# VHH binders against Formin-like protein 12 (FH12), part 5

Target 1, 299 residues: Formin-like protein 12 (FH12), of Arabidopsis thaliana (Mouse-ear cress) (q9c7s1)
Amino acid sequence: MASNCEKMLSKIKIPLPDMLNAVLDLDSSAVIIDQIKNLIKICWSKEEMDRLRNSAGGDKEVLGKCEEIFGELMMVPRIEPKLRVFAFKVEYPSRVSDLKMWMHTIIAATKEITGSVKLFRIMQTSLTMQVLRGSNVECGLDSLVKLCDNVYLMHDFCKLLDFGNDLVHLEAASRIELETITNKMQELFDIEEEVNDEFLASENDGANFVGYRNVVHDFLCTIDGDKQLLNILYAEVGGLVNSYIAEYPSGVRFKEATNILTRFVETFYKSREEIERQAEAEKEILEKRKMNIKQNGNL

## First folded at step 1 (VHH)

Design h06 (framework vhh_nb_b201)
Fold by ESMFold2-Fast, scan of step 1:
Structure h06 (fold): chain B 299 residues (1-299), chain A 126 residues (1-126)
Amino acid sequence: as target 1 above (299 residues)
Amino acid sequence: QVQLQESGGGLVQAGGSLRLSCAASGFTFSSYAMGWYRQAPGKEREFVATIYSGGSTYYADSVKGRFTISRDNAKNTVYLQMNSLKPEDTAVYYCATGSDAEYLWELYTKGEMDVWGQGTQVTVSS
């Protein structure tokens, strides 16, 4: 069993001084995030190193190397918070991008659903068909659930209704958990707090850290701006989701409703493709028969 | 397919003004956020401004108080009014669609978007 420090040593690809310079310059283009996370874990392993040092028969060579690295790291004031700030900056564009993507997808899908006259007609037709068949169906969404489970009913439904699918974001939206968006927004606020704490504490680091303080301040300004933008987007998501839920009196949650609609759309188009495939096969048979008749007529 | 076409760029003296336009087609314009990006020669592309479907706006710190983004849903057009122009504003300006211009540019650079225009050149003389 290797220690955490031994595992981290094998994963360090950039010389430590070069990595520390990148961290203090807050240069997110200079290092791989996994290497920074490994250094953070080394900072957390002080107790493990203390235990290994007091162990009879421990690997003195590896322990000595780990203590050298730890010693270099501890020469930088609050190195662990500085490494975390750097890790935040490296991962920050992806976090913001993911949030924007998820919220954009929810907004687009919700507007497509609430604006679709065709979807309303589909639900009405499905409900009517199932009620006429003696089914105890109380709402449009429930009728779509039952329709998806009956291949013969779906086939008949596809023959009655031509559905032009304008719900282009529905499938993507059905894979997004609203709770994940909320949790990731809170995570971004926690990141801002930690960056701000380090910015304030860095005032006590001395003259050599003025440059570092300036780049951390620039990062905080970026975070504040993005936070304002994301809050506006998040408010739009909340308003649209609430409007969407109110539209469906069955009391289904947003996730459940989008999953039902996605399954219906997928099943509908698979059934329609199968009908079209069968129609084309029949057309080919008829064309071959016509050609055979013409060829035989010339004999 | 989404198509965006920028126009309105040109040469202007420091302190001057320009109005950029972006004509959009191939999607339900009123349902999407619209934004502007810019790229100076030899520099990375940077975010400038966005306007959400509801009309809320957000600006990069470098342009706050000088630039105004607006939209006309009836014409499927987004605008960028640029006042008090500086030589540092010299760049090719690009229009983007989605929840945020930075988000769409990031998708494009990762090869996940295939939609962007030629841009419109803005040159500010000192």
Scores: ipSAE 0.000, ipTM 0.090, lowest interface PAE 21.8, mean pLDDT 73

Design h07 (framework vhh_nb_b201)
Fold by ESMFold2-Fast, scan of step 1:
Order: sequence, then C-alpha cells, then structure tokens
Structure h07 (fold): chain B 299 residues (1-299), chain A 125 residues (1-125)
Amino acid sequence: as target 1 above (299 residues)
Amino acid sequence: QVQLQESGGGLVQAGGSLRLSCAASGFTFSDYYMGWYRQAPGKEREFVATISSGGSTYYADSVKGRFTISRDNAKNTVYLQMNSLKPEDTAVYYCAAESPLDYLEWVQSGGYDYWGQGTQVTVSS
C-alpha cells in the first residue's frame, strides 16, 4: 500500500516555518500551489496517521515526520481555511489575467466579424452559395449553422471570401468558449465568498492575527475591485454578442447564440488554416521548382 | 464512492508478459491522470508510468521500452502492458488516480489522490 504521508512529504519543497509565514502574510511570491495542496492533504490525514502508527512494518521515520508537521500546522487556528485562502491568493493573478485576456480577445474578434461591410458580405455570400446549391435558408445565423453542418460547404465558403486576413483575433477567439468565461466568472464569486468567510472567522483567532486579518482584507478589496471591472468587460461581451444576434431575427438565447458563433469561428478557423496551408505548400513547391530550374539551367 | 480495482497480476517466467488492468469508478475518469506504482519487498514505493487525460505518457527509466501504459475512457480502465519481464520487476503494483483540477476544483473533489489495493506480480527466473 502507498502511504499518502510519504507522497505528500516528497512534494514539500520549502521549510515549514517559511511556508507558515507566507500563509499568514498571504505572500504568494515564495510558494507554488502544489505545496499548499500537499499541506491541506496533511490536514486531512489524521485517520491515516493513526492507522500507520499501529501498522507493523510501516515507515516509522516518515510517520514521525508527518505527525510533527501535522502538530505544527494545528498550532495555527483554522489552518486549513487559511491554506485555502492562500491557495486562492497564489492562483488569483493568473485567474484575473486569463479572464481579461479571454474577454478582450472575444470583444476584439466580435467587433472584427461584426463590422457591417464584412458581416454583410459573409451573410450575403453564405446565403447566395447555399441558395445556388438548392438549400432553403431563413436568415444569416441559420446559414452559418448549415455551413457548420457541412465541412465541404464551409471549405468552399472560405475559398469564396478573402476576409480571413482582416480577422486578426479570430484564431485566438476560436479557442475560447463563452461558457468557460461565465463559469470562471462564477468561480470568482465562490472565491470571494470563501475569503470573506475566513475574514469574518479570523476575528476569533486573537490579537496575534491582526496582521493576517489586514492582508486578507486587502485581498478581499482586490477581489471586489477586479470583480467590478470584470463585470463591466463581461457585460460588454454580452452586449456585443446580443447586438450581433439582434441584426438577425432568430430569437436565439444568449448561450445558444454564443454556441453558434463559437462553432462558426472554430469551423471557419479550421477551414482557413487548411486553405493557408495549401497555399503555403503550393508556394514551397513553386520555389523548389524555380531553384531546380536555376541549378539545372541548360542555357 | 471512489474505487480503483487492479487485476491481471500473477506468476510469470522471466522474459514473459503480463497485462495489468485497473477499473475505476466514482469519479469522472476521463479528466484524471492515471498512473502505476510498484513496491518490492524491503524497498520504497517506485513510480512506474503515468498517462494524462489527453493520452500523453511518461515512464520510469527502469521500464522504458518494456512497459506500455494506455487507457480506455469508454471502459473507465487504465492498462499496463508489461513485456520482457525480469525478476527485479517482482513487486506489488498499485493503480493511482491524480486530479488534474485547479485548486478550486481540487478542493471540491475532496483533494485526494486515489489508490488501488495493489496486485502482486512475481517473476521467476
């Protein structure tokens, strides 16, 4: 049997006193998330340690180290919630950075594809091509759905329209799901709630934790401020998507519309890459031919 | 609720082959990293192989080229194909599931790495 204590000990990379100081200072500069996760696992390992103590042939040195670490951790009031808050703090900057990047990418790509001239051309060409091929389509969004249902139709469509070079953010946007942004935004509410719960509970920790309480409060203020700003960006994303949908009488809900647009972007991206790859391959063949002619010149 | 059940262990002659299976239940198998570890008598537990949710594999130097890890997400099963077995491969083999989740998701999942009960592999000379 594998010992969870042995595995956890092998992953802790900094001295415990330094780790505890970082936790209480909410100092993310010295610690990585895996170290915090392993300390939380140790907090959950009391029953396993009790079992290992009574086990014949168990590693008594490893058990002794686990018990020592557990004892030091338990000297800190409500250490597990404090480790959870610290884990949020460590991951927090990248969470906010990712959300800002994703939303700005979607905003930029949506504005690029919703430009009146480009959209009119896209929809007109899509509708015209499909009508010529015997399809009965009702509106622009319906035509995009039908393009996505037929890979050959989409590939032909992409060859017909030379506008991919003007959609700088399309490729990046095609890797982002709007539902993922929504879910990650909701995760910020969960984080704020847990940090706030810890802040309130920290009043019971005593005078020695005033410094800790102050840094937790600072983190809450940061979360609240970022949440306000991210909500503004999220509203802009929703507004731009809804504005696009409103140009077409589909009656589609936000999530359904974003799924259609995401599917279109992904499918268009794949088809565009194939066209560019083919053009690059043809250019490479042509250059090799020119080189061979020059090297084998008979004149 | 989470359960990992190993099977396929036994006695084999040196140079022979065995295929270990680990049937998983109680979690979203396709999201988890799966791995194999082993422990020989009187030795510490040793890493053998791992496979990511996306199918990327990594092996211990001692087994590289002889063992192959694979997974079947439809069957919630991870496999270890063991070829060219040596007496020094004799050990109890353990299946493990490691969460790929970020911290929030990891805490919500209960935060544990999951381990099987182990299966004995004995290679005779």
Scores: ipSAE 0.000, ipTM 0.204, lowest interface PAE 17.0, mean pLDDT 75

Design h08 (framework vhh_nb_b201)
Fold by ESMFold2-Fast, scan of step 1:
Structure h08 (fold): chain B 299 residues (1-299), chain A 125 residues (1-125)
Amino acid sequence: as target 1 above (299 residues)
Amino acid sequence: QVQLQESGGGLVQAGGSLRLSCAASGNIFSYYAMGWYRQAPGKEREFVATISYGGSTYYADSVKGRFTISRDNAKNTVYLQMNSLKPEDTAVYYCARTSPEYFEYLMSTGDFDYWGQGTQVTVSS
């Protein structure tokens, strides 16, 4: 039964004083996240250490080192919240980058769908063809679903219209869950509140922590700026998705639409390749028949 | 543990007004779309109104022009202003967190932390 302190001793990459200095400077370049997470676990391990101290079966050397580390950590006021703030700063850039990427992808894909003249022509041609053949279709997107479900119908469609794909962000957007964006935005907001709480509480730490408070404040200013940008992007995503839903209230939801369109693009190109392959095979058969006639007919 | 709590219901005469409030605790609110649903005796829960984080609104046809949904993100609160109330509006009104992807539709009717306890609205003829 290894303690969290024993695990930390086996994974030490830099000296504890250097780690604590990096934490108080919010210097994410000096420390890896796993070491910080292990230090947080050590903060929770007091009861385990107390049990080991009172156990005849305990490793006295390991326990002594663990108690020394715990003692050094506890000399820093509110060390556990400070470690959590540092861990958040280490992970922060990737969290913001992912949110920006996902939201820009949804925005781009939605604008491509609503603005595509080629897609509009495809949906109109598909709908018209199927209605003329007596099919009961509700809208252009519904007609694309039916094309994908019927290889012969799709082959006939491919003969009527060619499609160069201008929906560049569609596939990427179809892989993004909107709920994940919402959840990650909420997580970021919750973590910002933890950082602000630690900033306010650090005012009681004394004169030796003025430098720490200044770097935490700088970080909060960075978070506030990024949050304002993310809030604008998030509102735009919601507005675009809701506008799309309002336009097709009896039919297809945004995620369903991106999936239908992705499947249509894939199926359309597969069908076109198959038509080209069949045409080439028929051409080869015809040419072989001509050559056989020429050789056997003494032409 | 984290919950939605409705308030502001009561008894009102036909043609009267009520304002419902829904306060969210903890991690339910903020970036999520919020909605109002209602359930009359012997009927299924039906959609009333929704509002996105950015303030986009959508209303059921039965309440358009009479009800107004709004939100205060700083207070983690959503409101429903109900005007020109009819006896047919009599129901328990529920606050719910909605998915942005399915903002106007496909809200889960399961027993989840996304639903409040409800507030009774009674409109007498």
Scores: ipSAE 0.326, ipTM 0.674, lowest interface PAE 3.0, mean pLDDT 78

Design h09 (framework vhh_nb_b201)
Fold by ESMFold2-Fast, scan of step 1:
Structure h09 (fold): chain B 299 residues (1-299), chain A 128 residues (1-128)
Amino acid sequence: as target 1 above (299 residues)
Amino acid sequence: QVQLQESGGGLVQAGGSLRLSCAASGSIFSEYAMGWYRQAPGKEREFVATITSGGSTYYADSVKGRFTISRDNAKNTVYLQMNSLKPEDTAVYYCAKGLTEEQWLELYESTPEAFDIWGQGTQVTVSS
């Protein structure tokens, strides 16, 4: 209770009147989201604030400041919903940017996987090598898993093939859960619904809130436009993932495939570096041994 | 250092009018948002109206169309014009002010200056 007020006090960067003006203008410039979230918590804490007032103990100075802030907030009708909408506005650009980045990453990685001649060659060579050695492997991806689990097998494989990595987006894609994209898209729909509810409810605030209603409506228009663009990207993600499933019917989901491939790429290059280091060390030993034999033979 | 003094309350019949005044002293009035709250017997304080430093006004739903808030920066005074009064408007009316940037910095720094945002109140009684 007092801790919520203390957190708000520590995060105050903008005077409350300026912040309330920003809220009613939906002006997200230079506003800290944590301050807004703390103000929302203070609104929820009215009963606890009243309880603290009746207590003889506690930090009376901090409590007095919290009560003053609460009083200022309550000057605005339905301040809590307005603060929530403003919090959405402040966080909105980051939500959209994150969704775009995640979906473009999945799109790029999927195109790299399905279009890589190098990767196809790697999987084919790995599968062939292991089958010839009597290994029980079912497909290219399964063969890569077995390579990663066996250092000696991987070292032998690295001797047969050089691989230039063209899977630039693979590692980033392997950290993205498709369900997270779906959940974040649903959160955007939930945000739109709540902003629309506030737009409708603000009609009851009266003629003096026409300006506020106009900026809330502008925000709704922005959300609708972004949703149209994001839905196009989301459809592309779905189409490409389905294309992958059709091409690689190994019973492996897209996420597991990206994890296998990421692990393979990392393990392959580490093994290649280790082989190169061992070869250099062995050459040095042989050269020193040869020099000793020659030097002793000349005496 | 800032003090608020309300005046203009009294007894009035339903349908009547009253004008409340709040005089602010000890600071640069034009930089403050100013507001009115009221407290009826047995109820918590409720918001009535506010006017920002820029002149924007906001009202509680129960008083819209009946009450008008205004300010006179030259006189350091905020007003509440109350028309078409109802018995349910009976309450003690309090003047309140917003914080300046300097006071917000003091709040952030946890400096020890007490800040009183409320006046003493003025009684408004509306008989039926």
Scores: ipSAE 0.000, ipTM 0.085, lowest interface PAE 24.2, mean pLDDT 74

Design h10 (framework vhh_nb_b201)
Fold by ESMFold2-Fast, scan of step 1:
Structure h10 (fold): chain B 299 residues (1-299), chain A 126 residues (1-126)
Amino acid sequence: as target 1 above (299 residues)
Amino acid sequence: QVQLQESGGGLVQAGGSLRLSCAASGFTVSDYDMGWYRQAPGKEREFVATIDWGGSTYYADSVKGRFTISRDNAKNTVYLQMNSLKPEDTAVYYCAAYTPEDWLAYISGESEYDYWGQGTQVTVSS
């Protein structure tokens, strides 16, 4: 079979004692994340090492090195959980930053949509025009898409309605999946639980691990602080999204509503540009006519 | 269906060169650690070379300086360029892929997959 141990050994670039010190200090400056991943894989490969020992054709020198490395790792109580905690700490800041960014974007976009007087007036105008044409109409985003297809309506309103300036965060929000936010929030809770379990278990490691416990405790305090803010943001997202969706027929999802509105904004401004281009072409034709008359009048 | 298909093996004289190809279907090679392993008759499969998710390469000491692993993400293919071949390099060469989709599942050991090709024979004459 494949030698995972040999593959992992080839990827170890830092002395193991230095790496273990970094893990116990939770110091990411001394070790890159890929080295931590490789050590975790080595912890999983104990069964492979037992199988290789029974093979007459195996590389006995490499097997000896792999067993030596594993022996050093196993001297650290619960080394695999400690490596996972270290990996969590390395990746933690970016996970929190991403969640904050996504949730702030949803909050900003939803407030911009519900607070846009210009967008509300476009929706009202669309409803009025549909009623005047004898259509059965419900106020909503579907009406906005139809407005874009009517050049006559666009010509009348494009100069008065600059509603896209109100919707700064709309496009960014339309790219965010609410389910992804929910899943990543749950993932953070699972991480916190695992870090806490390791913190509690490390009390049995002895006096030499007091420093490690202090660093893990500091990390848990950081998680607790972030958790409070993230829970507040998550609740606000839920409230705003539910309020926004409640304005539409049952079954319309946030992503569907934001995607329709994003496409409407794109189509509206593209149509506006086309109308302005046509108006400018007409002015150029008029100007050419005036110049030709003037040139012919000189002779 | 997930498949790895090796090609490029054959008979070559000592000191010669061969290039092996591994075409992947059903997944994207850039999302995985990709590697080459070999197995001579009556021996266990041994590591040869790997290119990881980030593009870093690693080699077994026995092939270092002679073999080069690379990938073409557009063609979804991994290559092994073998130079200065020795009779001891005679083996069936296998392409392999390993990494989980989810980083948390990966580090916790909850998700693990390992894909192998059927192999391609390389014979180096003396």
Scores: ipSAE 0.000, ipTM 0.153, lowest interface PAE 22.4, mean pLDDT 72

Design h11 (framework vhh_7pa5_2)
Fold by ESMFold2-Fast, scan of step 1:
Structure h11 (fold): chain B 299 residues (1-299), chain A 127 residues (1-127)
Amino acid sequence: as target 1 above (299 residues)
Amino acid sequence: QVQLVESGGGMVQPGGSLRLSCAASGFTFSSYAMSWVRRAPGKGPEWVSTISGSGGSTSYADSVKGRFTISRDNAKNTLYLQMNSLKPEDTALYYCARDTSYEELLEIWSQGLFDYWGQGTQVTVSS
């Protein structure tokens, strides 16, 4: 607690009353989140502060300032819930932005996978090549796994066809855990509940808090609108993932399939790039030899 | 234009019964599975029950199995939840939701798989 007060005192750029005014205005641009988190910790530290007051081990000047800060905070009814609501608002835009980005990425990647004529041709060519060479291959995805496990087989495959990558969202999608999206959606619902609870409780704060109630209500309206949009995206993700599962063989989970495809794309382009560099190097050597022969022939 | 309007909530004593209704408009009701979702004080949303578009299949959360019955009347575009043997733990705001998910996905993500929600109806079970 004394450490939290000391951190606040060393990093504070604006006076506490101005900071509290920003909190009551829900002005997330005016205050650094770390300062708000420190104030929340001070609110939790009543008992600890009493213990430190009775001890010679604390810095009395820092402790005295912590008590002054606590006194100012307690002048605001339900200051701790208000600070939490402010913290939620500061962090809220990035939470929503991340969820939208992750879900759009999954949607785009899934549509690219299921709609890719190029990927279908790649899997067909890979499967056919391996079956003709006597390999026991069960499906297209299995054939891609075996290509990735054998550098020579991949190099041979790269010579059979050219593939322009139309799976532009696949790598990004492979880094996203579907469970993380579900957990972050649940966190958003929990935030909405806490904000709504504070809005309802604030009715008893008096006439001086009408402005505060209005900005909290505006925040709730924003959350409700975002929730509706996010639920639509979440339903689309679910529908596309289920369509993908239904189309591909049982036993291969969506995450596993996207990992196989990501590894294939990465390995395929690395192999193609290496083959092209090798060909360029051989052409350069041959051209230098031809020039040397022609030059020496003139001597 | 899609609207879901819940009704039938209220105050009831433990062991009592309530019947919730949801009036749907703005879409082909019989083409969609419908769900009931609740939010208790201090808790996130909890999926309660789902019924298929035809009404031929139903599923329930373990906490309500044997006590709640979901049904629908496609001619009236109305979804119902019959709640019997109510417990204090059933105290929550109950939402009607249009469900676009498959059963497998609903099991994993029973909360938030819905594209339209109603305003909710409050159920309070207290002595």
Scores: ipSAE 0.000, ipTM 0.119, lowest interface PAE 16.5, mean pLDDT 74

Design h13 (framework vhh_7pa5_2)
Fold by ESMFold2-Fast, scan of step 1:
Structure h13 (fold): chain B 299 residues (1-299), chain A 125 residues (1-125)
Amino acid sequence: as target 1 above (299 residues)
Amino acid sequence: QVQLVESGGGMVQPGGSLRLSCAASGFTFSDYYMSWVRRAPGKGPEWVSTISSGGGSTSYADSVKGRFTISRDNAKNTLYLQMNSLKPEDTALYYCVRGESPEWYELLSQYFDYWGQGTQVTVSS
């Protein structure tokens, strides 16, 4: 069944020639990405289309329209690579924006963690308390986990420091999968290679594709510039992450370290809120007693 | 096969200088960002500096800013690190790393063989 062609026919809102002109102009504002993805799938459906032509069970009207579309597409040299380049261009700003946001968040969070004098003092105090109790001295992460499990120790720390105000990006960073950044960086570079291959091959398309070649070249220049910035950010992320985890046992991953610290911060502030709530309740009781003493003083 | 060979390390007194070199082969050197990473005795890897493919942009760890200078010679496929005003805390094995590596953040200590054997820098009085 020509299901991909049928889906294309049902969802076409812009004429195919206008769509192809947008592709050759790399005009990402003119076409919805789903339409381009459907055209790519149609390029892969030639074998299915050939089967249906020889079948008595096919919808002849739908098959005829699908063959017409396929014929128009195949008149453009390397139409499938051109559609993939266009799809990449449409999705490109979001890919770059996400990578920049994720990396800036990790950079900010890591700098906040390593630069927090208050957090450092809490970790030092936790380690000192463990030593005084005759316990084995554990890494900073293990000491924080143990502190979260000790409500009495947590009560004392809540009165001394408000270190969470230093860690504004920690929660956001703890939600970022670092492997996703690595994979998306690699994916971006692989796609750049594909765009470059299409640019080089387009030289053989003839005079009618000079305009296309120019806009693909402009796009490559944009990718190269962004790649340079992203690689600087990626190296900074790597350096900061490695510096941070180097203080912990071999094999501790950044995600584990940030999750432990996030849990510690969450537990710390929940304990602080509970302490404040208890203090308010005690204050209310004391005020009621003072009122009763004042009222009874006239009796 | 990507190959990076570091050299230029040695023993130096505090306040001294050293210049590290990295000879690259097995890839188009001029297309890649390059970085220096170090590992102090008993510690994990620490990023030191990065340079863009054309040499127009550089970045440095706060601990080395103003003291270290990264540079490259694309005609010779060679990366450099000029280290001035060396401190005892700069004592480490220094590694040359390709900046686009997907294993950068987590796998440095496991995949150093792909990026070089390192060159030892010892700063002591």
Scores: ipSAE 0.000, ipTM 0.093, lowest interface PAE 20.3, mean pLDDT 72

Design h14 (framework vhh_7pa5_2)
Fold by ESMFold2-Fast, scan of step 1:
Formats: sequence, C-alpha cells, structure tokens
Structure h14 (fold): chain B 299 residues (1-299), chain A 129 residues (1-129)
Amino acid sequence: as target 1 above (299 residues)
Amino acid sequence: QVQLVESGGGMVQPGGSLRLSCAASGFTFDDYAMSWVRRAPGKGPEWVSTISWSGGSTSYADSVKGRFTISRDNAKNTLYLQMNSLKPEDTALYYCAKDSTLEEWYQSLLAGTDAFDIWGQGTQVTVSS
C-alpha cells in the first residue's frame, strides 16, 4: 500500500481537487489513466493504511500523504465507482476500436479465403499432385499440411505453380483468438452494467451531481449504440466463420484452418525464396564459367 | 464522395406507419453494416436499429422492438426502416449511418486522423400527440 501511495504521489502532476473535478465532468483530456488507477487502489487500501499506521515501521510522510488523499476521496459519494466510470471512459475508444479491428479483420480474411480463386486452384493442384504421387490425403487443407511437412515436396510444388498472395488479412486474422473477441465483448457488457449502476445510484447524490449524471447518461447512450453495432458485427463473424469451417471435414475449427493456411503461405514463400536464391547462385556460377571459357577461347 | 440521402419522413398520427429509405453512394454498400439513429428535439442521438452487411442479422433498441423493421437491398444500395404503431415519443430527425471499415481505420492512422461513422443529412418524423 505504501508502494502504491509512493507511485501515485510520484505521478501526480495536477492537484487532487482538479483531478476529481475532471472525473466528475468525465473529461478524459485532463487526467492520465495511471493516476486514476492509483486512486482506485488507494480506495481499496483502507485496511492496509490502518495496519501501517499501527505498525512501528514506515515512512510517516508518505503514509500521511496517502491518508490525506484517502480523506479527500471519501468526501465524494461512491468515489470508487465514479473513478472506475472515468477509467472506462478514458479506455473506451481503444476498446471499441480494437473490437472493430479484430472483427473486421476476421470478416475480411474469411471473405478473402472463401472468395479466392487462386487459393482454390492452389488447393486443387496440391491435392491432385499428392494423389497422383500415391499420398493418402483427405482434402485440400490436409494436402497443404503434408506440403509443409516435406521440403522436397514443397520445392517440387513451388516449381509447378506460382501463388500471388491475395489473402492480405490472413496473417493478421491468424493472430486473433475468437475467444478473445467473445471475452472483450463480455467486458463491454460488464462495463455498461457498471456505468448504468453508477448512473442509477447517483440519483441519491443530491443537486450538486446533476451535471455528473448528465455526462454519465451521455456516455451510456454512446455505449449502448456501440454495443448494438458490435453485436451485429459479432453475429456476422459467427456466420462467416461457420460457413468457412463447413467446407472441411467435421472437427476442423476456424483457428486450425487459418493456422494451416498461414503456415502454408509462409512456408511456400520461404521455399520460393530459397529456390530463387539457388537459381541466382547457379546463374552466377554459369556466368563466371562462361567468362572463363571466353577468355580461354581467345587463346 | 460518400453520400447518404434519407427520405420518407413526414407527419403521422399516433398508431400510423412510415417507411424510411436511405440511398447510399460513393462506397461499396455491401461491405458495411448500416444503422438508423434518431435525434429528438433537445436530446442527444439515440440508436434505433442496425443491419449487417449481408442483411442476415438485425438488432433493435428496446423502445422500437416489435414495431420497427430494418432491411436493405444491396442490389439497389438502399437501406430501409419500416415504422409501425408510431408513438409521439418516436418524433425525431432520423439519420442513416455507415460504420467505419478496418481499411478506413488503417488509412486514418496513416494520415494522422480518425475515421468516424458517416451519417446522412436526416429525415424528419413527427408523430402528433
């Protein structure tokens, strides 16, 4: 708790009353989020402060400052919920942007995969080539796994076919866990509930908090609108993901399919680069040999 | 270049019906979720309804559920809102809204600006008390 107070005090750049006014105005431009998080920790630390006050050891100046801050905070009704609402407001734009980015990335990647004539031809060529070689493969996706596991097979495949990568969002999508999107959506719902609870409780704070209630209500309207838009995007992600995995044998999950495709794309280009490097090295050797023959031919 | 033009508003008595339309141009309509948002006199904007890019999913504000139906015609680049059993509380300026795409967000980051949802000019709906 002393460490938390020390960190909080070292980060304070504006007077506490000014900070609290910014919190009650939901003015995210005036206060750094780290300062608000430290104030929340101080709110939770009453018992720890009591223990430190009663102990023989401790920095009396730091403890005294922490107690003063705690006293000022407790003059505001339900200050901890109000600080949490402010923290939500500060972090809110990035939370919404992240969710939109992740869901649009999944949507874009899934559309690219299902609409790619190039990928379809790659999978058909891979499957056909391996079946002709006597390999037991179940589907195009399984054939890509076998290509990645065999460097000689991949090199032969790269010589047979070129693949211009039109799956622009695939790598980004492969880094996104669908469970993370689900969890972050649930976090927004939990945030909305907490903000609403504080809005309702603030009815009992008195006339001095009418302005606060108005800005909290405005924030709730913003959250509700964004929540509805995000829900429709989330449903679209679910629909596209289910359509994509339905193309493969039962038991193939979205993450498995995108990982296989990502690994294939990476391995294909690495193999192609290696083949190109070897071809360039051979060309250089041939040119040096031709120069030696030309010089010797003049003699 | 992006334009959203709302139409179909007017004056109706309580219990009446109206159908709003939003003609979209300057972007690939089929790639975006679309929403209806309203602003009543002296109040902030209130979300009404959203429809996914394909039309496969819809969502509604509790105040309009069972009364309003959102739909789209991707072939005509048009968004619709069928409003039934209208109440005085539905009196507002109704806006068509387009969500920002991931590409627009990336371009905004590169340009050092923020991409925001694009709203139309609005169409007035007045329900007599």
Scores: ipSAE 0.000, ipTM 0.205, lowest interface PAE 19.0, mean pLDDT 75

Design h15 (framework vhh_7z1x_3)
Fold by ESMFold2-Fast, scan of step 1:
Structure h15 (fold): chain B 299 residues (1-299), chain A 127 residues (1-127)
Amino acid sequence: as target 1 above (299 residues)
Amino acid sequence: QVQLVETGGGLVQPGGSLRLSCTASGFTFSSYSMNWVRQAPGKGLEWLSGISGSGGSTSYADSVKGRFTISRDNAKNTLYLQMNSLQPDDTAVYFCATSPYDELWEALTGQSYFDYWGQGTQVTVSS
């Protein structure tokens, strides 16, 4: 408790009354989240405060400051819930931004995969080459897995065609789990629930909190609007993933498919670079042999 | 160990009703927000409804608002979804879920959430 009070006092640039005013105004630009976390911990430390208050041997300077802070906090009705709402407001923009970015990335990558004439040609060529060689491959995507697992097949494949990568969002999408998006969407709904609970409870706080209720209501309206947009994006992600699954009825999951394609792209270009490096080395050897022949002719 | 078990699904005619139940074990049920989510054939996951740990606050997706009612019995560690006026479009696998694990949420609320899903229960609305 004393440690939390000391951390608050030593690191605050804003006086406590100004900080509380920022919290009640939901002014997320005015206060650092760590300061709010410390205030929440102080609220949890009522038992420790009572213990310190009854202790004759307590640090009177630190105890006095802690009691002053606790006293000011307790003058605000439901201060802990209000601090939590403020903390949600601070974190909210980044959470929404991340969700939008992840879902747009998956949408873009899925459209690139399903719409790529170049990728279709790659898969068709890979499948045809391996079938003609007697390989038992299930689909174009399966053929790419087998290319990645066999250096000789990949080198042979690189001789048949060149590939300009138009799957620009693929690698980013391969790092995103659909379950993570679902979880973070649920987290946003939990935040809305907490904010709404505090908005309703604040009706009992009295006339002095009308301004607070108005800014909390504005925040709820913002959350509702963003939630509606995010649900539309989430539905589009689900639709595209299901469309992909229907096209690959062998049960290759979307995450597995994006991983296979990412590995293929990386392995293809790595093999291409290796082939070019080998060609350069052979050219250098031939040049040295030509130089040696010229010297022998001169001697 | 945390476990969620959904029951109550089945075949029902359009306009009919079903009540889904989700029995929770292995955690302090009353401390966690609970949700209903579904996955229809050919569609992604759709969030339907949420309820606070105390049961004091509820929320609904527009697609089910007025037709579905979420509730919980903390003494029985059970979550419910009362589904009325069922339509063919309500055909889906229904899951109950708890909030995801989040370090910031845990630090701010003193609560830890885990991304736990039940096995799901199939609801088919067909004549």
Scores: ipSAE 0.000, ipTM 0.118, lowest interface PAE 18.7, mean pLDDT 74

